VH-VL binders against Jasmonate-induced protein homolog. Designs and how they scored, part 32

Target 1, 185 residues: Jasmonate-induced protein homolog, of Atriplex canescens (Fourwing saltbush) (Calligonum canescens) (p42764)
Amino acid sequence: MASTQAMGMTEQQKKSVDEMVEKATNMGVNVQAQNSAVVSMINQTNVSMTFNENHNWSGSVVGTGYPKSIPTKQSRQFIHQGDAKDGSQGAVVYYGSNANGEPCGWLLAWCAPTNVTPTKPNRVYVDCGAQSKFDTISWDTIKAKLDVGPATTNFTDVDTETTIAAGVTSTGSFASVGAAFGLST
Key: E = the ipSAE of ESMFold2; O = the ipSAE of ESMFold2 at other seeds; V2 = 0.75 times the mean of E and O plus 0.25 times the DockQ between their complexes.

## First folded at step 17 (VH-VL; framework fv_iluzanebart)

Design f2 (from t1 with heavy chain Q65Y; at its last look DockQ between E and O 0.78; V2 from the best seeds 0.79)
Fold by ESMFold2 at other seeds, look of step 17:
Structure f2 (fold): chain C 185 residues (1-185), chain A 121 residues (1-121), chain B 107 residues (1-107)
Amino acid sequence: as target 1 above (185 residues)
Amino acid sequence: EVQLVQSGAEVKKPGESLKISCKGSGYTFTNYWIGWVRQMPGKGLEWMGIIYPGDSDTRYSPSFYGQVTISADKSISTAYLQWSSLKASDTAMYFCARIGDKTSTHAFDIWGQGTLVTVSS
Amino acid sequence: EIVMTQSPATLSVSPGERATLSCRASQSVSSNLAWFQQKPGQAPRLLIYAASTRATGIPARFSGSGSGTEFTLTISSLQPEDFAVYYCQQYNNYPYTFGQGTKVDIK
């Protein structure tokens, strides 16, 4: 099914993403993260979200792994350790529901190169919608989009009224990824 | 040779529909974003939106969402820009352009020749 | 959305002289910035991406610099074919926005 962006990033989404980037930055500083993506996600929906899957192009999650649940209106974090050559490049999918109780999914992908340069910047890709959209994911397609993607983006699925926004920035030796999983209504 | 070839100029009246095309050749069409850019007479460039033809993932500028439809037919390597009801203010040059992959540029590296759309009574 | 502001609107320069074009972003775009040239009746042409990297086939007289919010395009010795309109574009945030253009005219 075709993905369709209904609106640009709202001021509320920008604020939420900035808060999550700052939370990721503080965590990364506290644990002295290096060559990694520190990821902070806030659940702005009305129900708990559950972890569905991840994908790794480079690197792997460390510590206690991916949060299995993100309670409504709360945030959760993980650290994805990069490899020496290609840094941290991965994706996560969380499931929840929309305002009508219909099953939905939110996908966050990131690219945090070992060494950020003008031609190898930090990048994010986001998607959301009906849960069935995520039954068959082409990770090669997501990677191709991610590889030329922006550092800050959003997406709104008009059919399910779900939305997601994300941003990534570097602080010293690691990247801070912030994401807001939400409803457009 | 990597090319984007657009459909020819159009002269239309207000209220008519229109669908203009952008055909890619010399590369794997489904692996690159295609964007549309408007240039009104004597004015600058305006990003309208992009589509990934491989899965029809479409992202619009807020200024153009609901005003146009961006689509693609990957079986013939063609992207489209469509209006359901043209206005005189839609008179402009419309370009399609490709965003490069990770082994090239992150910017619009290949441009179509443009399609002039004239809407007048 | 990120507003890109170019200055000056028009720049009058003699052939063989240096032109310096400015582009300001309303918030940081890191180095995710491109420059395009558009001659009358033609499609834009990519000159510079990643703020300072010349696209394939672009002459060395074109150079880009800057990061964050302030960027410049420099043409070190203008040639007759360089009289055109120049646009900057950020690709840090959707939507990808263009500056309003700087026209480089013969003096």
Scores: ipSAE 0.779, ipTM 0.900, lowest interface PAE 1.2, mean pLDDT 92
Fold by ESMFold2, look of step 17:
Structure f2 (fold): chain C 185 residues (1-185), chain A 121 residues (1-121), chain B 107 residues (1-107)
Amino acid sequence: as target 1 above (185 residues)
Amino acid sequence: EVQLVQSGAEVKKPGESLKISCKGSGYTFTNYWIGWVRQMPGKGLEWMGIIYPGDSDTRYSPSFYGQVTISADKSISTAYLQWSSLKASDTAMYFCARIGDKTSTHAFDIWGQGTLVTVSS
Amino acid sequence: EIVMTQSPATLSVSPGERATLSCRASQSVSSNLAWFQQKPGQAPRLLIYAASTRATGIPARFSGSGSGTEFTLTISSLQPEDFAVYYCQQYNNYPYTFGQGTKVDIK
């Protein structure tokens, strides 16, 4: 059966996402980011995570690019520069393992419009589960879901006992995206 | 015309199973989230969860997780709400609703007519 | 989860008068706020989304305002068909919680 999500972030997830948003904000302020998504991800699993792929609907990563790995219990950041019209809209997939050593994936997508308005807010979409779930990704489907998505969300895959939470907020001239990649057990 | 048409009223006993339906027409069913909303007699609206029929991506309220199953059969443009063992406290009106496309933000723009479920001894 | 609190629970108003309904979120929902109308025996109807944007076909007498944690629905001149229950709903965080409703009764 398809994954089932218990809706609502745990207190621990909320704290972790808030810390990652704050970390993204500090980085964005330090580099004076403009029209960008500054993304901070923490690996709360028991193994290092490795970068699998990205997707761009609008904008592109700058600087040193996407972190190639995220060591266990550590965070990594990147900046995704938006275009003039549609801002920063992208996704990343990282691979790791669950508590049983099974290969798993975590997907984070964000939408950070050039001009945030009530009808065009910042949004996130998350997914996680068995690594094979990410062998064939329909980016059009992810975009359709992201385009009507919330600013803060989580997902738990009951079969693999993986979980992910993310939030996005506007920080003046850029968006701060925080995400926690983890295990539900 | 965009419509959601729900299955008819149900009268059940505690412990029985039930699956109610919500059929979409007049739009591309697989491209929109469908949600379920409970309204207990004389009470307000409760968001139960949503499904994206295109890939069966399903998101539940913590209040309803494990108590109901939300599913869809995209080949017949139909979403479902299902109980494996009904309780008297499941007596309520159940609405399905569509979340709009990218020009709306999780706003339920189209609603089914509702399905009254009565669970009594 | 985010708790949505509406006030008053019941508002008694004569036709032609102004009604003001309040909705408060337990934490910021930005402008990710919708208002619904429900008449007896009917499904809810979307009135307002994005805090202040009228849905298609909604009369201009309905207006929404607010952001963050405090929101207001105003009906500038109540019509007989406006006597109903009104719900706010946040869609900033899953689960997308509703307020408990404000019943607008005829005086």
Scores: ipSAE 0.820, ipTM 0.914, lowest interface PAE 1.1, mean pLDDT 92
ESMFold2 (binder alone), look of step 17: mean pLDDT 92; pTM 0.940

Design f3 (from t1 with heavy chain T103E; at its last look DockQ between E and O 0.74; V2 from the best seeds 0.80)
Fold by ESMFold2 at other seeds, look of step 17:
Structure f3 (fold): chain C 185 residues (1-185), chain A 121 residues (1-121), chain B 107 residues (1-107)
Amino acid sequence: as target 1 above (185 residues)
Amino acid sequence: EVQLVQSGAEVKKPGESLKISCKGSGYTFTNYWIGWVRQMPGKGLEWMGIIYPGDSDTRYSPSFQGQVTISADKSISTAYLQWSSLKASDTAMYFCARIGDKESTHAFDIWGQGTLVTVSS
Amino acid sequence: EIVMTQSPATLSVSPGERATLSCRASQSVSSNLAWFQQKPGQAPRLLIYAASTRATGIPARFSGSGSGTEFTLTISSLQPEDFAVYYCQQYNNYPYTFGQGTKVDIK
């Protein structure tokens, strides 16, 4: 699988990620979020996406939990409350299909430390591709990649023609995470 | 102690293939990203892409997507950069470098010595 | 992609004097900024990461400052071994990008 290939963010992906970060920021401000990651995800594929699993390295989801589905061209949000010491560090996997109807997955991981510093910044990691890629996930491996990851990134799987982009912005009391799950049409 | 050792200089003709190597030692090779950086004669540094040898997860700069292949053989702690058909414009110094400690984000803390690739008729 | 612009292109300084190198990002990179030194015929060496944190083994005369879009590398008392090219690099946004370099020459 050509999941080893990556491309930089397009103008369209950047706009979508920025919109999702803004939506997460507005939600976080409205609920007065503290020591948390507010996550907003948009489904830019042609079918509804369904929740598959989550992983927590630190913290846990609050409120109504992870969205069970993300309808086509819509966004959904959740808040992940951090632990006192290590903040909010987690991941989600959503399933859907590509333009050919093949089963695919999208993985978003984030790190939002309790105290953001120059040496402990907010980070994201993304992956996508055939659904079978996510049958056996090494969460230790994902964490190792996330621990040195950037604040904004993307990935395109050329075999399935799926793509994902994400960004995280520090807002005083909380982190705003935006992600776009899509297809490289 | 921690080292990245690259293969030797290459002199090639346009259209030939090439695979250069970067061998890591003194650390757990599979637990760190390895990146490739190009420096054209008299020019600055250009990030090309990175690989996580533990699972071969590979990420390319858009400028280099489809132009080169980055790979690794974790059984011999070696990363590779390869071309299927060299061009004269590929003449450059190529460095491999390790992405460092988790307190650093994509900072290249250990560098190989460089491999000079010369492509001329 | 984020464009990193360094100034000046060349800086002529006498040994023992202070050198100040600037790096500007086209968008905020927070504090996700590194500085590298490259001497002729050698690989780059990491000096500073996280905008202001010295890498292991880097002398105290090297210091970094800045956040957002404006960054500075300062060499407080230049030594003969400090005459080199210096690069900044952002690692906030994929893809990562380097500045074009500042050459520090003997005056």
Scores: ipSAE 0.814, ipTM 0.908, lowest interface PAE 1.1, mean pLDDT 92
Fold by ESMFold2, look of step 17:
Structure f3 (fold): chain C 185 residues (1-185), chain A 121 residues (1-121), chain B 107 residues (1-107)
Amino acid sequence: as target 1 above (185 residues)
Amino acid sequence: EVQLVQSGAEVKKPGESLKISCKGSGYTFTNYWIGWVRQMPGKGLEWMGIIYPGDSDTRYSPSFQGQVTISADKSISTAYLQWSSLKASDTAMYFCARIGDKESTHAFDIWGQGTLVTVSS
Amino acid sequence: EIVMTQSPATLSVSPGERATLSCRASQSVSSNLAWFQQKPGQAPRLLIYAASTRATGIPARFSGSGSGTEFTLTISSLQPEDFAVYYCQQYNNYPYTFGQGTKVDIK
């Protein structure tokens, strides 16, 4: 039952992630975000997604918090304010269903250091699959993978036919994180 | 000493299966990504994919998705690359390599010696 | 996927002289770039990561520079043991693609 992820984003996933990064950038500029991650997520599945949990390694969400739901084919945003030393480093899990109505989860993690350097870049980690995959999350394991992860990535769970893609870039004083939660079918 | 030691050279015929190994020692095997890199004769390096042995999280290059299986057995600190049905075009040198952690290189810092796979009739 | 293009394909340099190798990415990889040396019959060896940070044990004559899409590996005083093929690799996006290599011949 090993879930293997295909590397490389489809052209449509890349477009969706780029649009979400742009949306995050526009929000961050409008609110004059500083030392934070502005995160934009689009739900490309056939049902609404609901917020399950978050994790903070540094920083915390501000404003109205994490979107409680993301309606199908719509996007939602939040701002995660970083700590002075370690910036914004966190994760969210959203639940939904696949094309067969089976319960599924999507995990997005990001690292947005206070000061981006060649050895401390912005990073993302993603995962998705059956909802039960997220019953017991090892946040230490996810952090270890995130800490050496890429700035843009994707994952497809072949068993549930779910997929997720994400990217992060710096925009002056904040990081823009874009993610697409979807189905591979 | 941190090392990756790969299984020996293989001579196979088209259609046969194969599983080659990469054993890590001198470090905590489950805490580092292990990747596989192909080098066809006279050609450059190709990133095939990576696995995190701690939880078997695997990520493939699109060029290799469905063509090979990357796996690990953390109880013996070993990663694997396997084919269900070899082709002559699979003839190549295959390297495993470790990605350093956040306190080190973040790149392939330790490499296995390579496993030559020859597929011919 | 991100295409990494190296130039020149082959570079002939006299011992003691400077060698300059170029690597271009098809889109920005920030500073998520590594350089490797591969000698005949051997596994690759990490030289540079994070575009410009020298790996442990790498001689000071090796240096890297650049960011975004344009990167350079410089060998400031070529030694006979530097005969090899050099590869750049981006690790900004999966798959972590390599360039096609630059062969450095010693004159």
Scores: ipSAE 0.828, ipTM 0.917, lowest interface PAE 1.0, mean pLDDT 93
ESMFold2 (binder alone), look of step 17: mean pLDDT 92; pTM 0.943

Design f4 (from t1 with light chain N32D; at its last look DockQ between E and O 0.61; V2 from the best seeds 0.71)
Fold by ESMFold2, look of step 17:
Structure f4 (fold): chain C 185 residues (1-185), chain A 121 residues (1-121), chain B 107 residues (1-107)
Amino acid sequence: as target 1 above (185 residues)
Amino acid sequence: EVQLVQSGAEVKKPGESLKISCKGSGYTFTNYWIGWVRQMPGKGLEWMGIIYPGDSDTRYSPSFQGQVTISADKSISTAYLQWSSLKASDTAMYFCARIGDKTSTHAFDIWGQGTLVTVSS
Amino acid sequence: EIVMTQSPATLSVSPGERATLSCRASQSVSSDLAWFQQKPGQAPRLLIYAASTRATGIPARFSGSGSGTEFTLTISSLQPEDFAVYYCQQYNNYPYTFGQGTKVDIK
């Protein structure tokens, strides 16, 4: 009698993304971030997640870099400094496991233009699934999708029962990106 | 000229399968999202989902997840909408549409002509 | 999901007069808002995107305004070819929902 309903972001995902956006905003204000994306990610899976890869279309990570791991039920943050012309545009991939212990990956991409306008808004792209899905990534393809993507989104991989949600909000001088890496069950 | 050309009208019975098509021409098919929009008789527009033909990345409206399959064959620049078992309530006009790129629009800028699907006993 | 509500359902306007159509979102969609025109037996046509930017080839009499949750499409001097149904659509979050439409009829 088990029935699955897919109705976009769950209430838990919405809360988690909003909390991560708020955490990113607070960090960005505290360090007086400018022309950057402040990214906060929470690991809502049952195991620690490990950093696999990043990609930069513009800008670069600053400070101590990308978190090497994200312990279960904890969050980690980084700041991605934009360049003057194209702002902060990048992606990260983290690996972990699903509920059955199978290797899985979570991909988060963001676009935070130097000057946000109605035709150049902040955007996010997400993906998740079996780890093998991320063995060969076409970054040009992800960029094309990201450039016309939404400000808030989610994705659930039915085969691995993994899910990811993300949102981006402008605070005027920087973008706050929040993401929740999780399981759909 | 950028065009989306859809397959012709269909008359089917409940329980039958159906796959309708949307062929793109005049642009690089694999570089743009293609979406499907349902319009039931006398009703408004409903967003069903989108696919990126370059890598088959597919995103569904929750209302349509599991009810239809969106797919693409990039070798022939064609997107598809498919039912495994039609219901009478699937009677509608179905449009495909392209989302513009970063240099033009972020909305459906090019539409197919529509495919009328009629499901009746 | 974000509900888009259009008003009025039907708007009767004489040629040459101004038509004003409203669209309300159940939560903020920033400026991720498009307007479409649809005539009987035809596919929709994109008029406005990014709340206020006219699509290529759209006459200047069509203008859009608003942000957040409240949006307006204005047709400044209605022409005979403008009698149609108009839809708003948000593209801030999946699913990219449409409003139910406003029919613009000749008075």
Scores: ipSAE 0.780, ipTM 0.901, lowest interface PAE 1.2, mean pLDDT 92
Fold by ESMFold2 at other seeds, look of step 17:
Structure f4 (fold): chain C 185 residues (1-185), chain A 121 residues (1-121), chain B 107 residues (1-107)
Amino acid sequence: as target 1 above (185 residues)
Amino acid sequence: EVQLVQSGAEVKKPGESLKISCKGSGYTFTNYWIGWVRQMPGKGLEWMGIIYPGDSDTRYSPSFQGQVTISADKSISTAYLQWSSLKASDTAMYFCARIGDKTSTHAFDIWGQGTLVTVSS
Amino acid sequence: EIVMTQSPATLSVSPGERATLSCRASQSVSSDLAWFQQKPGQAPRLLIYAASTRATGIPARFSGSGSGTEFTLTISSLQPEDFAVYYCQQYNNYPYTFGQGTKVDIK
């Protein structure tokens, strides 16, 4: 009934996010990423997810761009190259379906400053729910929340029974972002 | 001056409903998370959840999900904490607090004065 | 959720002396740690955020240090107004959990 659900990651969500952070770290090391966010996302739903949109506050995606789809139970990665001043700050929205076949969306946003400090940490913001929730996105509002957000978080939408978890860590020269897009039951 | 002013103390019976308020002033209310913190008599602080009044994005501690409702009315710069059916164990002091913006803090920088809720037969 | 454990539970210190309060996180919170002071009948007051950054208007005798899982609040020369309960809080992940508090009493 509630429009939002319990915060804090379950042990399964923590494991999935940690695995995605590891995948992002390994990719970033292999390509010698610098001043970037390396992002790894796993689709834990029962249908393929499709890319809907992105937003950039600073930096841009490199290489082959954002994965156009994320097959069921698989992960996909991209690298978002940061600007010299403000690093990598961006967001992506993927669409899929819940267990009842209803259209849903998952939003992942990250802030990976050029130089991580105690007062300029890596941050994430997540949201999910009915696909219509993402018809009108205030990117300024998401940025304001992201700017003071945590390094690790999750969200569950009770109405659609969708959930998302994400975490970000610094490897020194780049940030590793891991996310799990899923269903709450 | 930036401040949060909470509604007055409440004395209630188990099973009754209650909605307490936290009014922000001196800043742009819709641009800051507001959180609620419980302090039971003689005990420490417990984070209950937060709301972003600009879009009503609400995030709860697992311990409080389903036990309370956090809401806001941005037209009057007010956040709320609400119970549909109070229990004696809800007796506590309740604080609201603001999370600072990117230029000041990532922590609760401004606190309301607290609202004492007493639930007894 | 991340459990924050403070030690000692009570610290008896004479005015003018140094107090050292410890806070341990059950997993790394990086530098996403704040310290609060609470006096009887009052709301908590932010002292330190980002592990070591003093909030506006906080006297220099308050300092914080640490990162990861181990954090310390130091009061270099206790004043009469510093006898209070002190809480640490992590904001690395929701829920933003508090430690159980350290009461600083007059010895």
Scores: ipSAE 0.718, ipTM 0.890, lowest interface PAE 1.6, mean pLDDT 92
ESMFold2 (binder alone), look of step 17: mean pLDDT 92; pTM 0.939

Design f5 (from t1 with heavy chain T103A S104A; at its last look DockQ between E and O 0.57; V2 from the best seeds 0.00; counts 0 for: pae E 2.1 > 2)
Fold by ESMFold2, look of step 17:
Structure f5 (fold): chain C 185 residues (1-185), chain A 121 residues (1-121), chain B 107 residues (1-107)
Amino acid sequence: as target 1 above (185 residues)
Amino acid sequence: EVQLVQSGAEVKKPGESLKISCKGSGYTFTNYWIGWVRQMPGKGLEWMGIIYPGDSDTRYSPSFQGQVTISADKSISTAYLQWSSLKASDTAMYFCARIGDKAATHAFDIWGQGTLVTVSS
Amino acid sequence: EIVMTQSPATLSVSPGERATLSCRASQSVSSNLAWFQQKPGQAPRLLIYAASTRATGIPARFSGSGSGTEFTLTISSLQPEDFAVYYCQQYNNYPYTFGQGTKVDIK
């Protein structure tokens, strides 16, 4: 058994994720996004976060790309354009620090199918913890978990006291993904 | 044949520890989430949590976080549910179940037969 | 946590008649909804997933419908083996909560 233990979303996490989903929705409507995931992330930690890595199973980021940094208590967005057949399926990892100054990472993955159906819904997967947790990522394992994942989820790493929550919903022609990168209390 | 076989019924006293098991066969154990579901006598079903045996990724219901430990030993295709100190309120039937591989289902498609745990003085 | 509420608590139906079971979610679960059947002393059995898709081997008399917050399981012509307790479960959000169950009894 690993020391990792997930906990349910707090009401504050749910509120933060809902706000980020709404922000992604407003952006997607304004730019008339199609067959894409519009992703909004808020940094609820005490330090600026920096982009580390992405992974694509289908689709790719467009426009100005992945935000290189997310300042403390601020949000940043990107658009991930889907492929015609498999939609938008990708992941990002951001690095920051916990309350003790230890290096930590936050991973957000999403699946936004081209055609959302009851058997092919939008899905998310999240993880966080010590930065070293992300030195060797099995993207096949994350994809397997993502493929049967929920539309809303969270995770708390008890060792580093880091937490992450995310949700995804459809707005017509695109998916809105909201995520909150934070510290547990 | 895909199946989950659980350990036998347990009769325990409050304060004792307990670890019950769920052995999977007929499929690749490490590639599917295994969940635990409680059913108290005469009551409905309660989702306790899930584990991905391939990497031990474990997700708990808030109602059970800190009260039980879900674990797996992939070398013998077995998942576990464990209490460090049983209470009388832990008296229930406990099922393990596999989450299916059909697109977008976290539906439990294969269930163990259940393990009855009775905790009384 | 999403609360799943089933109604009625007990449904008395004669063999050959239609049974209609309701399940309500406290917030939208899209179509991420499953139905299970449980007979006394047995494990639950998956009937329906994705709100309306029958699991392998489930007879056509079982059908599911709904999306969002309101869902229905219909048994179009009850057979003797269908008298059981039925549970809905959402899998949109962790934790994947169950409804409290509807018992279908012989009238």
Scores: ipSAE 0.628, ipTM 0.863, lowest interface PAE 2.1, mean pLDDT 91
Fold by ESMFold2 at other seeds, look of step 17:
Structure f5 (fold): chain C 185 residues (1-185), chain A 121 residues (1-121), chain B 107 residues (1-107)
Amino acid sequence: as target 1 above (185 residues)
Amino acid sequence: EVQLVQSGAEVKKPGESLKISCKGSGYTFTNYWIGWVRQMPGKGLEWMGIIYPGDSDTRYSPSFQGQVTISADKSISTAYLQWSSLKASDTAMYFCARIGDKAATHAFDIWGQGTLVTVSS
Amino acid sequence: EIVMTQSPATLSVSPGERATLSCRASQSVSSNLAWFQQKPGQAPRLLIYAASTRATGIPARFSGSGSGTEFTLTISSLQPEDFAVYYCQQYNNYPYTFGQGTKVDIK
């Protein structure tokens, strides 16, 4: 019987998420981002990841849009511009493979309110697993979880041995979102 | 009235299995995270994990991953905490609690009454 | 894992007096901090969330303050029913860890 793995964020995941948050911060400062989520994602799997889908609760991607691919061991970024009332709230799904070559997906969702307060903080939600898990997504369910979620989180799917971690913080006039898409080995 | 009602106290021997329950009423059970909290005799509170009953999304504390199973049956508005093989060190009070909605609170706002589990030879 | 450290372990206070309880996080939790009250044989009760927002039905004598790593619960004019153990809890990161508790005893 396979051993059960701990679900907490590893030191490597924390380091990777912190690096992605820093990269998002640097990008946001460089472009003078306002009322937006600047998102940086690193692919820590063994194959390239491809963009599958996005969802918007408020705001929309700007510039060159969502990265079409994230090469193995590389990071990619995008900026999601918030609306005046509800800020930036969205999600992305990327597809790739696990160590056994099985098709898998990684989902990152964020909430970056226009005005962060103690009762309306920045939040993230993550999920990963078999690619088929993402064939039918209930975005209302994800939003409900996101609305009461933490600022830093992780998830490991024991069946596919995939993992994901993410964090969000405010940096002046924008939120910096960092995520690490990976394998639990 | 929003409430969580837990199953009654249990006295078990080491190696036995156990499944305790937490039934929610007065609210839409599938729309709120339910968490489990352990309190060992004379000790503080320990967060064990949470489940979203709407889709069974479950997140564990590393200290409890592989030690217990958290599950839910949304058709009867009930969450569960389960051991496959109890140890004497599992002797504790176990609480279930609901994470409040975005309109009121973002922490455990409603608690069950607790289930005392005693494991002794 | 974020470690929450409460002080003092025990606080002896006379009714009508002010009690001040401290909670320190090992890293920033922003304002994602709750306070709970627990009496013997009872479930915990939510007092404060978001560091300083009182939960529904909590008397005004309970107030919370702080952000980042340092937090305080203040009970003004302590009542007989306030003698209990108080816990802080962060909900910034999984696992949502609790402090070890501060017991407020009658002097």
Scores: ipSAE 0.683, ipTM 0.881, lowest interface PAE 1.8, mean pLDDT 92
ESMFold2 (binder alone), look of step 17: mean pLDDT 93; pTM 0.947

